# Designs tried in a protein design chat: VH-VL binders against q89xp2. Part 4

Target 1, 226 residues: q89xp2
Amino acid sequence: MTSPCKHGDRPPGRHDLVFVSPAGWRAMLDARDDLAADSLLARWPKMRWPTIRRRALPHEATGVALGLPLPPSAGKKRVALLVEIDHVASVARPPSLQQARAYAPRNWWPTLDRLDGLALRHSVDARVYGSLAWQSLTGLDYVTGRSDLDVLFEFRSETDIDRFVADVAAIETSAPMRLDGELMSADGAAVNWREVHGGASELLVKSIERVVLLDRHQFISGATGS

## First folded at step 17 (VH-VL)

Design t5
Fold by OpenDDE, fold request of step 18:
Structure t5 (fold): chain C 226 residues (1-226), chain A 118 residues (1-118), chain B 107 residues (1-107)
Amino acid sequence: as target 1 above (226 residues)
Amino acid sequence: QITLKESGPTLVKPTQTLTLTCTFSGFSLSTSSMGVSWIRQPPGKALEWLASIDWDDYKYYNPSLKSRLTVTKDTSKNQVVLTMTNMDPVDTATYYCAREKYWDFDYWGQGTLVTVSS
Amino acid sequence: DIQMTQSPSSLSTSVGDRVTITCRASQSISSWLAWYQQKPGKAPKLLIYDASSLQSGVASRFSGSGSGTDFTFTISSLQPEDVATYFCQQYDSTPWTFGQGTKLEIK
């Protein structure tokens, strides 16, 4: 189980798990007739499953933008939700590699273990998002033969990013799945690790607030701007 | 107006199976977010949730009693049926059915006292 | 299972008095809590849901507050018809559990 943080500790960033209050759920479900067709949406709050923090859509109403991915059995629909900040009950980080491991296919275990070891060696905090994360969070089947492993790597100023992504790429060569994921700085700005590994001079940097092109050095040094 | 009513035997022998029926009106179990729950209350004791069934035929059971409980619905008849096996005197209680709107029990039947005795 | 502990188990007070009942959960349940009133020989009646939301048709003198593990039910001005047993209930996780009840009487 993820350790939820009390509301107010920090604003939820991209990929953060957001637990919504019962009042918030009622408000969302009552306002969205289109969601009534998805039985899992009604069950979701009963099971105390989280949502995921997402960037707001262009011209989206004010509030906390949340996502809810339905499993393949339910059409793999991504439900976009909005909730008032007051209905954010708690926030948690995505599952660790260790937490998610038990829910992963057995043939994924070696890769997960190698990534976990790599992250530890480089003092990188590694978290899982995507299908494996939701499989671990809900117990429902999300991972398929086509699923990628999505990992969020939170790095620090002392992290050798070039070496790290090279090592990630090396692990992928023997992995039974594609390794996707993002490198995230302390301020929540993130870039796809493959983009960094590719040696691009400019990186597409995503935060909860914006998407910008930044110089590679600026991103790595943490100068992503306020 | 929303109403629920429990029906079934009021006396059951030990080891026998209890079957209770909840007949309701004013709402439908074809409506999203609707459910019916069974709750019991031994004389002078606290309430205990037993089982729930929702509009999508998803069933929730009290883990401590799961092996003994079965809940089913007939949407066309506006009925929910609870079956509880291997009844014991300790199961003597007033049994309620209640409408579950999302999560809370907003309407209750009057309850039916079920006595388990030899 | 989540244990719900109410306090006090019983109380006697006067008409017009403020009544406070507390409910403590053995673990955090956020706001997944309801309060019920049960009169003798009657079924429980929902008063408060989601910790602080007043059920439709319920008198405004009833209120609920709290989140996490500690919750409070309040009657701002006790009326004679409020004599009953009050229960809290969590619906955070199954099994949904109730408090042991608080018997409220008038002196």
Scores: ipSAE 0.897, ipTM 0.956, lowest interface PAE 0.5, mean pLDDT 95
Fold by ESMFold2, fold request of step 18:
Structure t5 (fold): chain C 226 residues (1-226), chain A 118 residues (1-118), chain B 107 residues (1-107)
Amino acid sequence: as target 1 above (226 residues)
Amino acid sequence: QITLKESGPTLVKPTQTLTLTCTFSGFSLSTSSMGVSWIRQPPGKALEWLASIDWDDYKYYNPSLKSRLTVTKDTSKNQVVLTMTNMDPVDTATYYCAREKYWDFDYWGQGTLVTVSS
Amino acid sequence: DIQMTQSPSSLSTSVGDRVTITCRASQSISSWLAWYQQKPGKAPKLLIYDASSLQSGVASRFSGSGSGTDFTFTISSLQPEDVATYFCQQYDSTPWTFGQGTKLEIK
């Protein structure tokens, strides 16, 4: 489904999938009784399933901070992992909207198709994260009747961001779910699409390192290279 | 000391079903991350993985043989059983069971030669 | 299926020589690879796991390296008891597959 990047291509950013090496998994299972004692957590490396990049906590100064989101049936817990950089085997982008479609509820399909078409028209790479992403990666049941659709919109310099978010809003009016999406620039900085559509003068900009409030002009200018 | 031992028929006729039992000691298949695998080696040829069964009852099958294979376990007896249907002379091989922890085959049985012939 | 290609297919060298065997995967397997030794009439024995980690109780003259598609197995100084067939095995994706083996003999 999701092919990992070649090892060492780039450092992992927000929402990136991280594949841990067998040595890294072995070290974690040997050292952490909470991982070894839980059948699903011990199963995870046996399936070669990825983890997700997360922001490091202040006390996690060494290594790469990763998360392992469990399905609702396992209590909807996000297990924290910390691995040495040498145990990051590869990094991959989240599943594309197209890859994830087959794993979505059927009543989501028209919305997914419209979003995919919109993304293509605007030269935006549309990816999923959250429950649909993990359902598509693992085959386990993550999506519920209360689930949002979490979409990552990786835009380019030619993207008319204001027009794009207006079109996203139009699609959501007919959607069977809430759309929780982020606009992400090439350097990995992201904002919620609703803040941009709502005309906010300051945007909450998220990156792997921090969350900062940035003037709308500064984000748009920096993101488009102007 | 960790040991594994394969048992079952050594001569099987074409179309018959082969049933092999792996009996092991020195470890439990209830232990997290533990598995047992079946691997065969035709005379003079490379090893071929057949099937695995893990502590959590998760099962893996070689896709090319999946319709012919069944693997099961009895943790209380320290046994894993392989069933392979519709045997053919090309299936003549030494059949091994091996312990898998976490994902490498660290202990192997001595193997049992199964000959498929009229 | 991931094909594992070993080289050379056979090797005849002297006691004390350095032995190098290579294994190439048809696609990236990260470091999900092991090396085994098999003596005639015997079951395989694990030597190296996770591409480069030495199995407990295995002599330090054995080593492994590599990741991705290209892997190397080395015996730093060949001993008489090392006469065997050596093969790699990938465990990145099913089916788990083995190299065809390298038969190592002493002159």
Scores: ipSAE 0.789, ipTM 0.912, lowest interface PAE 0.8, mean pLDDT 90
Fold by ESMFold2, look of step 17:
Structure t5 (fold): chain C 226 residues (1-226), chain A 118 residues (1-118), chain B 107 residues (1-107)
Amino acid sequence: as target 1 above (226 residues)
Amino acid sequence: QITLKESGPTLVKPTQTLTLTCTFSGFSLSTSSMGVSWIRQPPGKALEWLASIDWDDYKYYNPSLKSRLTVTKDTSKNQVVLTMTNMDPVDTATYYCAREKYWDFDYWGQGTLVTVSS
Amino acid sequence: DIQMTQSPSSLSTSVGDRVTITCRASQSISSWLAWYQQKPGKAPKLLIYDASSLQSGVASRFSGSGSGTDFTFTISSLQPEDVATYFCQQYDSTPWTFGQGTKLEIK
């Protein structure tokens, strides 16, 4: 799915995939009986599947905070992991919309194709997170009949964001699922696309560090400044 | 003490099916993260991995040989069985079974030489 | 398939010498790599796992380093019992593949 980049070139941000080294996995399995005792959790490193970056809890002063989202059949929870930075082998972007297509329900394909076309026309990099992403990464059943399509829209300085979200809304009118998407700036700050489309004057902006409420102009200005 | 031992025929005719049994002691395939693998070494050549089976019954096969290979386990007997169909003289090799606790082959059997000739 | 290329293919040196063997992977394998020793007529023996970790019961003169595509195996001071073939093995992606080996002998 995704090509990892060198450790140290791009620190893990929101939605980034983190591949743990074999030494890191071995240390965690040796230290944590809950990981070793669960067949799916012990299987995870054997499959070389990635983890996801998460915000650190207050007591996690050092290390890299990671999550391991389980499929619905395993209780639909995120297992918390904490690794030393030396055990981060590589970091990769979430799967592209195109890469994830083959793993989506077939009735989703026309919507995915239209979103790909829209993203190309607007110079937006469209990626998936959530259930479709993890289904594409693992092959396990994450997508259910009630799942949203979780899309990450990484926009460029040239993107007309207002027109883009209007076009996303148009695509959703005939989609077989709800589109749950985020607009992400180059520095990793993100906002829900519906807040922008709905004309909200203040936006809830999320990053790996904090969640803050910003005026619409502040978010757009920061995005263009990267 | 961890031991593995390969058993089965040492001479097989072309087109026949080879069945090898790995009998092990000192560990259990019911233990999380545990696996057993089959690896072969033709005389004077590099090692070639064939197949693996893990504690959770997950199976791996070398893609170039997958249509000819079957691996199974009997956890209660501490055995793993490899079946390889349509043997050919190029399959002449020493066949090993090996334990993998996580992903490296930390204990190996002594190996059994299987000769395929008419 | 990931190809593992070892260098040199053979090496003849003296007791007490430092020995260095390299392995190059055809694509990045992070640190999913092991080193084995195999003596004539015997099964392989694991020496180094996860690129740089020493297996229990293995002498401290053996070491490994590297990540990505380039890996190095070192014997700090060669002993008579170290005469063997040494090879690397990747376990990043299937099929698990082995280097062709380096035959080490004493002059």
Scores: ipSAE 0.789, ipTM 0.913, lowest interface PAE 0.8, mean pLDDT 90
Fold by ESMFold2, fold request of step 18:
Structure t5 (fold): chain C 226 residues (1-226), chain A 118 residues (1-118), chain B 107 residues (1-107)
Amino acid sequence: as target 1 above (226 residues)
Amino acid sequence: QITLKESGPTLVKPTQTLTLTCTFSGFSLSTSSMGVSWIRQPPGKALEWLASIDWDDYKYYNPSLKSRLTVTKDTSKNQVVLTMTNMDPVDTATYYCAREKYWDFDYWGQGTLVTVSS
Amino acid sequence: DIQMTQSPSSLSTSVGDRVTITCRASQSISSWLAWYQQKPGKAPKLLIYDASSLQSGVASRFSGSGSGTDFTFTISSLQPEDVATYFCQQYDSTPWTFGQGTKLEIK
């Protein structure tokens, strides 16, 4: 669920939803003509929709870097925001597979159900991001006929990752869409599931702070690094 | 100077339809982030929000009353119209329109008392 | 629907006293909350928005605080013109809902 949480529950990581306080939105709208002039951007706080954490640029040394991924009808771009930390009202996890199901094309439902069952069997927390997530959060049209299903798999130290990705690959064989997904450790470091399934010796590891190339063995053992 | 004024009938019979007009000045409903809301207050009771309409024509309705409510705007006339069907004596209240920028009700009309009685 | 519970329902106190009114939401509303003053026969007047921000033209003796579920409205030194009913209102999720009010009187 994407309900607001109390301020300071935890710092936002990759793919986490960030709810901005009314004071934070008011300050941004007052200061930024580009937000006020765009009807969808002015609508965003009126709907109480969340933002998404993004990697900070070098000149953004203070504050929390956020983004608004706009739907295809609005040019399919991500609007950059920078907000003071005291204006972060709450942080929420991305929508669950089950929450997103009602907003997905009907022919995606069997794949979502199989992924949900797989995640349960492995005690993996599976969430959606990308177009289906934002369609679920806003009700706006994000999913197109060319959209991937983007799934975030938060694994535990005891998860058999090699078996898990093999089962993901089996599900994709019968899927009506490309299944894009990331395996994420508890500290927020993530890799693409295909790199792991494909046997790559080094993995591109993404975190909120940086993107680094790590040895496969190091990532699978639960390590992250710079 | 920002002003809002409610107009319409003050006495309505049960089952009839109420139509109220909010006429405002000092702001435009074409301005980004601007909205107008309808709120009512039965005598001696709490305020109850009914409906809102924003600059981008987005509309909100109180779910408990949604089947009975319609809100529309005419930006060129600075007017917002509320229609409420199937009036009942429990709907007797003072009806207000209020400006919403961004999300708080910062200016209110004086209100109009609508009595629903046979 | 989010229920807003105000306390006390009425309060009688003296000019110069500090007045405190509380409002509790049935679920978290972050800081999406306003306080209004309403005098008999008049429309509500906005005093505090976004839980703690003072509306332009409102006397500085009025203040608000809180977030989440528990909110406080304070008049630091009661004046005769402050006799009114005070309401909280949440605007986190629809329907927007109001407290039933606190009637403030001078002894």
Scores: ipSAE 0.810, ipTM 0.917, lowest interface PAE 0.6, mean pLDDT 90

Design t5
Fold by OpenDDE, look of step 17:
Structure t5 (fold): chain C 226 residues (1-226), chain A 118 residues (1-118), chain B 107 residues (1-107)
Amino acid sequence: as target 1 above (226 residues)
Amino acid sequence: QITLKESGPTLVKPTQTLTLTCTFSGFSLSTSSMGVSWIRQPPGKALEWLASIDWDDYKYYNPSLKSRLTVTKDTSKNQVVLTMTNMDPVDTATYYCAREKYWDFDYWGQGTLVTVSS
Amino acid sequence: DIQMTQSPSSLSTSVGDRVTITCRASQSISSWLAWYQQKPGKAPKLLIYDASSLQSGVASRFSGSGSGTDFTFTISSLQPEDVATYFCQQYDSTPWTFGQGTKLEIK
């Protein structure tokens, strides 16, 4: 299990797991009949499962925007939630590759291990999000035969990004699944690793605040200007 | 008005099985986030949670007593039944059923004193 | 199991006094905590839920605060009808556990 950070340690960023307080859950379930009517959603807080931090929707009210993905068996619906900051009980990072491994299909294991090794060699913190993450967090079936492996690569200033993404691409050639994911800088700005690997001069950079096109060098150097 | 009431034997012999029924009104176990819990309290002692059953028939048991406990519900009758096997004098207590709304026990039965004695 | 430790075990105060009871959890339980009042020969009554939320119909002199491991229950002005034993309860993780109780009396 990922070590939760107490509220106030840092603001929750994109992909962070957010644990909502009982008061927060109660408020949401009382306010939204659509949530309360869904048995799995009603069960979610009972199981102490997390939500995920998302970007706010356009014109969304002030608050902490959260997402909750339901499994394929429940229609694969993505539920949008909004809570007050005071209802954030704790924040955690997504699970590591190691943590999620046991929940992955066995044929994924070689790829996970190779990615883990690569991340280690490059001093990159690799974590999973998407279907594998939620499967590991809930024990419910999220991964299917069409599922991608979604990986968050938290890189450092000294990381050779070009070499790193080239190596990721090389691993994908023998992978039984598609490798998706993002390269995330220290400030929380992130880019799809494939976009970087493609050699684009401008990158679509996503942060919790905005989506912007930035010069490749600016992103890599950490000069995101936010 | 929400009410709960415990019913069953008030005297049980050692090694026998205790069966208690909780009959409730004012709410339904078909409603999401609703549950019924059993809690006991030995005379002059603290409360101890025993078991819970919720709207979706999920059952929760105190691990220390799990092997002895069974909880079931009849939603149509608004009843929850607790069975506890191999009763011992140490199990002498007032047994309560309570409504679990989300997570807290907001309504309680009056409780029934169960004495385990030869 | 999560252990809940209340303090004090007993308290004798005067009418009108401020009463403070504390509950400590053996590990962090966020705000998954309730406070109950139990009068002699009666079932517990919920007073506070989610650490600080006042149950409907409960007098405003009762309040709760805290998060993580340390929680406080307060009666702002003690009334004669408040003589009872008070319990904290965590519902963070099973098994749900209660404090040992605080017996409150009036001098």
Scores: ipSAE 0.882, ipTM 0.949, lowest interface PAE 0.5, mean pLDDT 95
Fold by OpenDDE, fold request of step 18:
Structure t5 (fold): chain C 226 residues (1-226), chain A 118 residues (1-118), chain B 107 residues (1-107)
Amino acid sequence: as target 1 above (226 residues)
Amino acid sequence: QITLKESGPTLVKPTQTLTLTCTFSGFSLSTSSMGVSWIRQPPGKALEWLASIDWDDYKYYNPSLKSRLTVTKDTSKNQVVLTMTNMDPVDTATYYCAREKYWDFDYWGQGTLVTVSS
Amino acid sequence: DIQMTQSPSSLSTSVGDRVTITCRASQSISSWLAWYQQKPGKAPKLLIYDASSLQSGVASRFSGSGSGTDFTFTISSLQPEDVATYFCQQYDSTPWTFGQGTKLEIK
């Protein structure tokens, strides 16, 4: 299980899990017939399953933008939610590789273990945020034969990014699945690890606030600004 | 008006099976976020949740009693049935059914006292 | 299981007095908490849900507050008809559990 943080500790960033208060859920279910009409969605809060923090759309000026991915069995629908800040009960990081491992296909285990070891060696915090994460969080079937492994790598100023992504790429060569994911700076700015590995001079940097092209060096050095 | 009423035997022998029926009106278990729960209360003691069933026929059981409990619904009859096996004197209690709207129990039956005795 | 501990177990107060009952959860339950009133020989009645929301038809003298592990139920001005046992209940995770109850009497 993820360790929830109390509301107010920090604003939820991209990929963070957000637990909505019962009042928040009640308000949403009362206001939106589309949520109430879906049995899985209507049951979601009762199961104490989290939502995921997403970037707000331009018309979502107030509130906290959240999302829910439904499993393939439920059409793989992505549900957009918007809640008041007061209805954020707690925030948690996505599951660790270790936490998610038990829910992964057995043939994924060697890759998960190698990535976990790599992260430890480089003092990188590795989290799962794709189909495997939701499989872990809900116990429902999210992972299919076409699923990628999505990993968030939070790096530090001391991290050798070039070496790290090279090692990730090396692990992928023997992996039964595609390795997707992002490198995340301490400020929450993130880039696809493949862009970095590809040697691009400019990177598409995503944060909760914006999407921008930044110089590679600026991103790696943490000079992304606000 | 929303009403719930428990019915069934008020006396059960040890090791026998208890079957209680909750008949309700004023709402439907075909409605999203509706459920019916069973709660019991031994004389002079605290309340204990037993089981619940929702509009989508999803069932929740108290883990400590799961092996002994079965809950079913007949939406057309507005009835929910609780079965509890291997009754013991310690299971003597007032048994309630309650409507679960979302997550809270907002309407309750009057309760039925079930005594387990030889 | 999440344990709900109420305090006090019993209290005797006067009409018009402010009454405060507390409930502590063994772990954080956010606001997934309800308060019930049970009069002798009667079924429980929902008073407060989601920690602080007043149930429809319930008198405004009843209120609830708190989040996480510590919750408070308050009667702003005790009335004779408020003599009852009060229970907190968490619905954060199964099994849903109740406090042991607080018996409220009038002096």
Scores: ipSAE 0.906, ipTM 0.961, lowest interface PAE 0.5, mean pLDDT 95

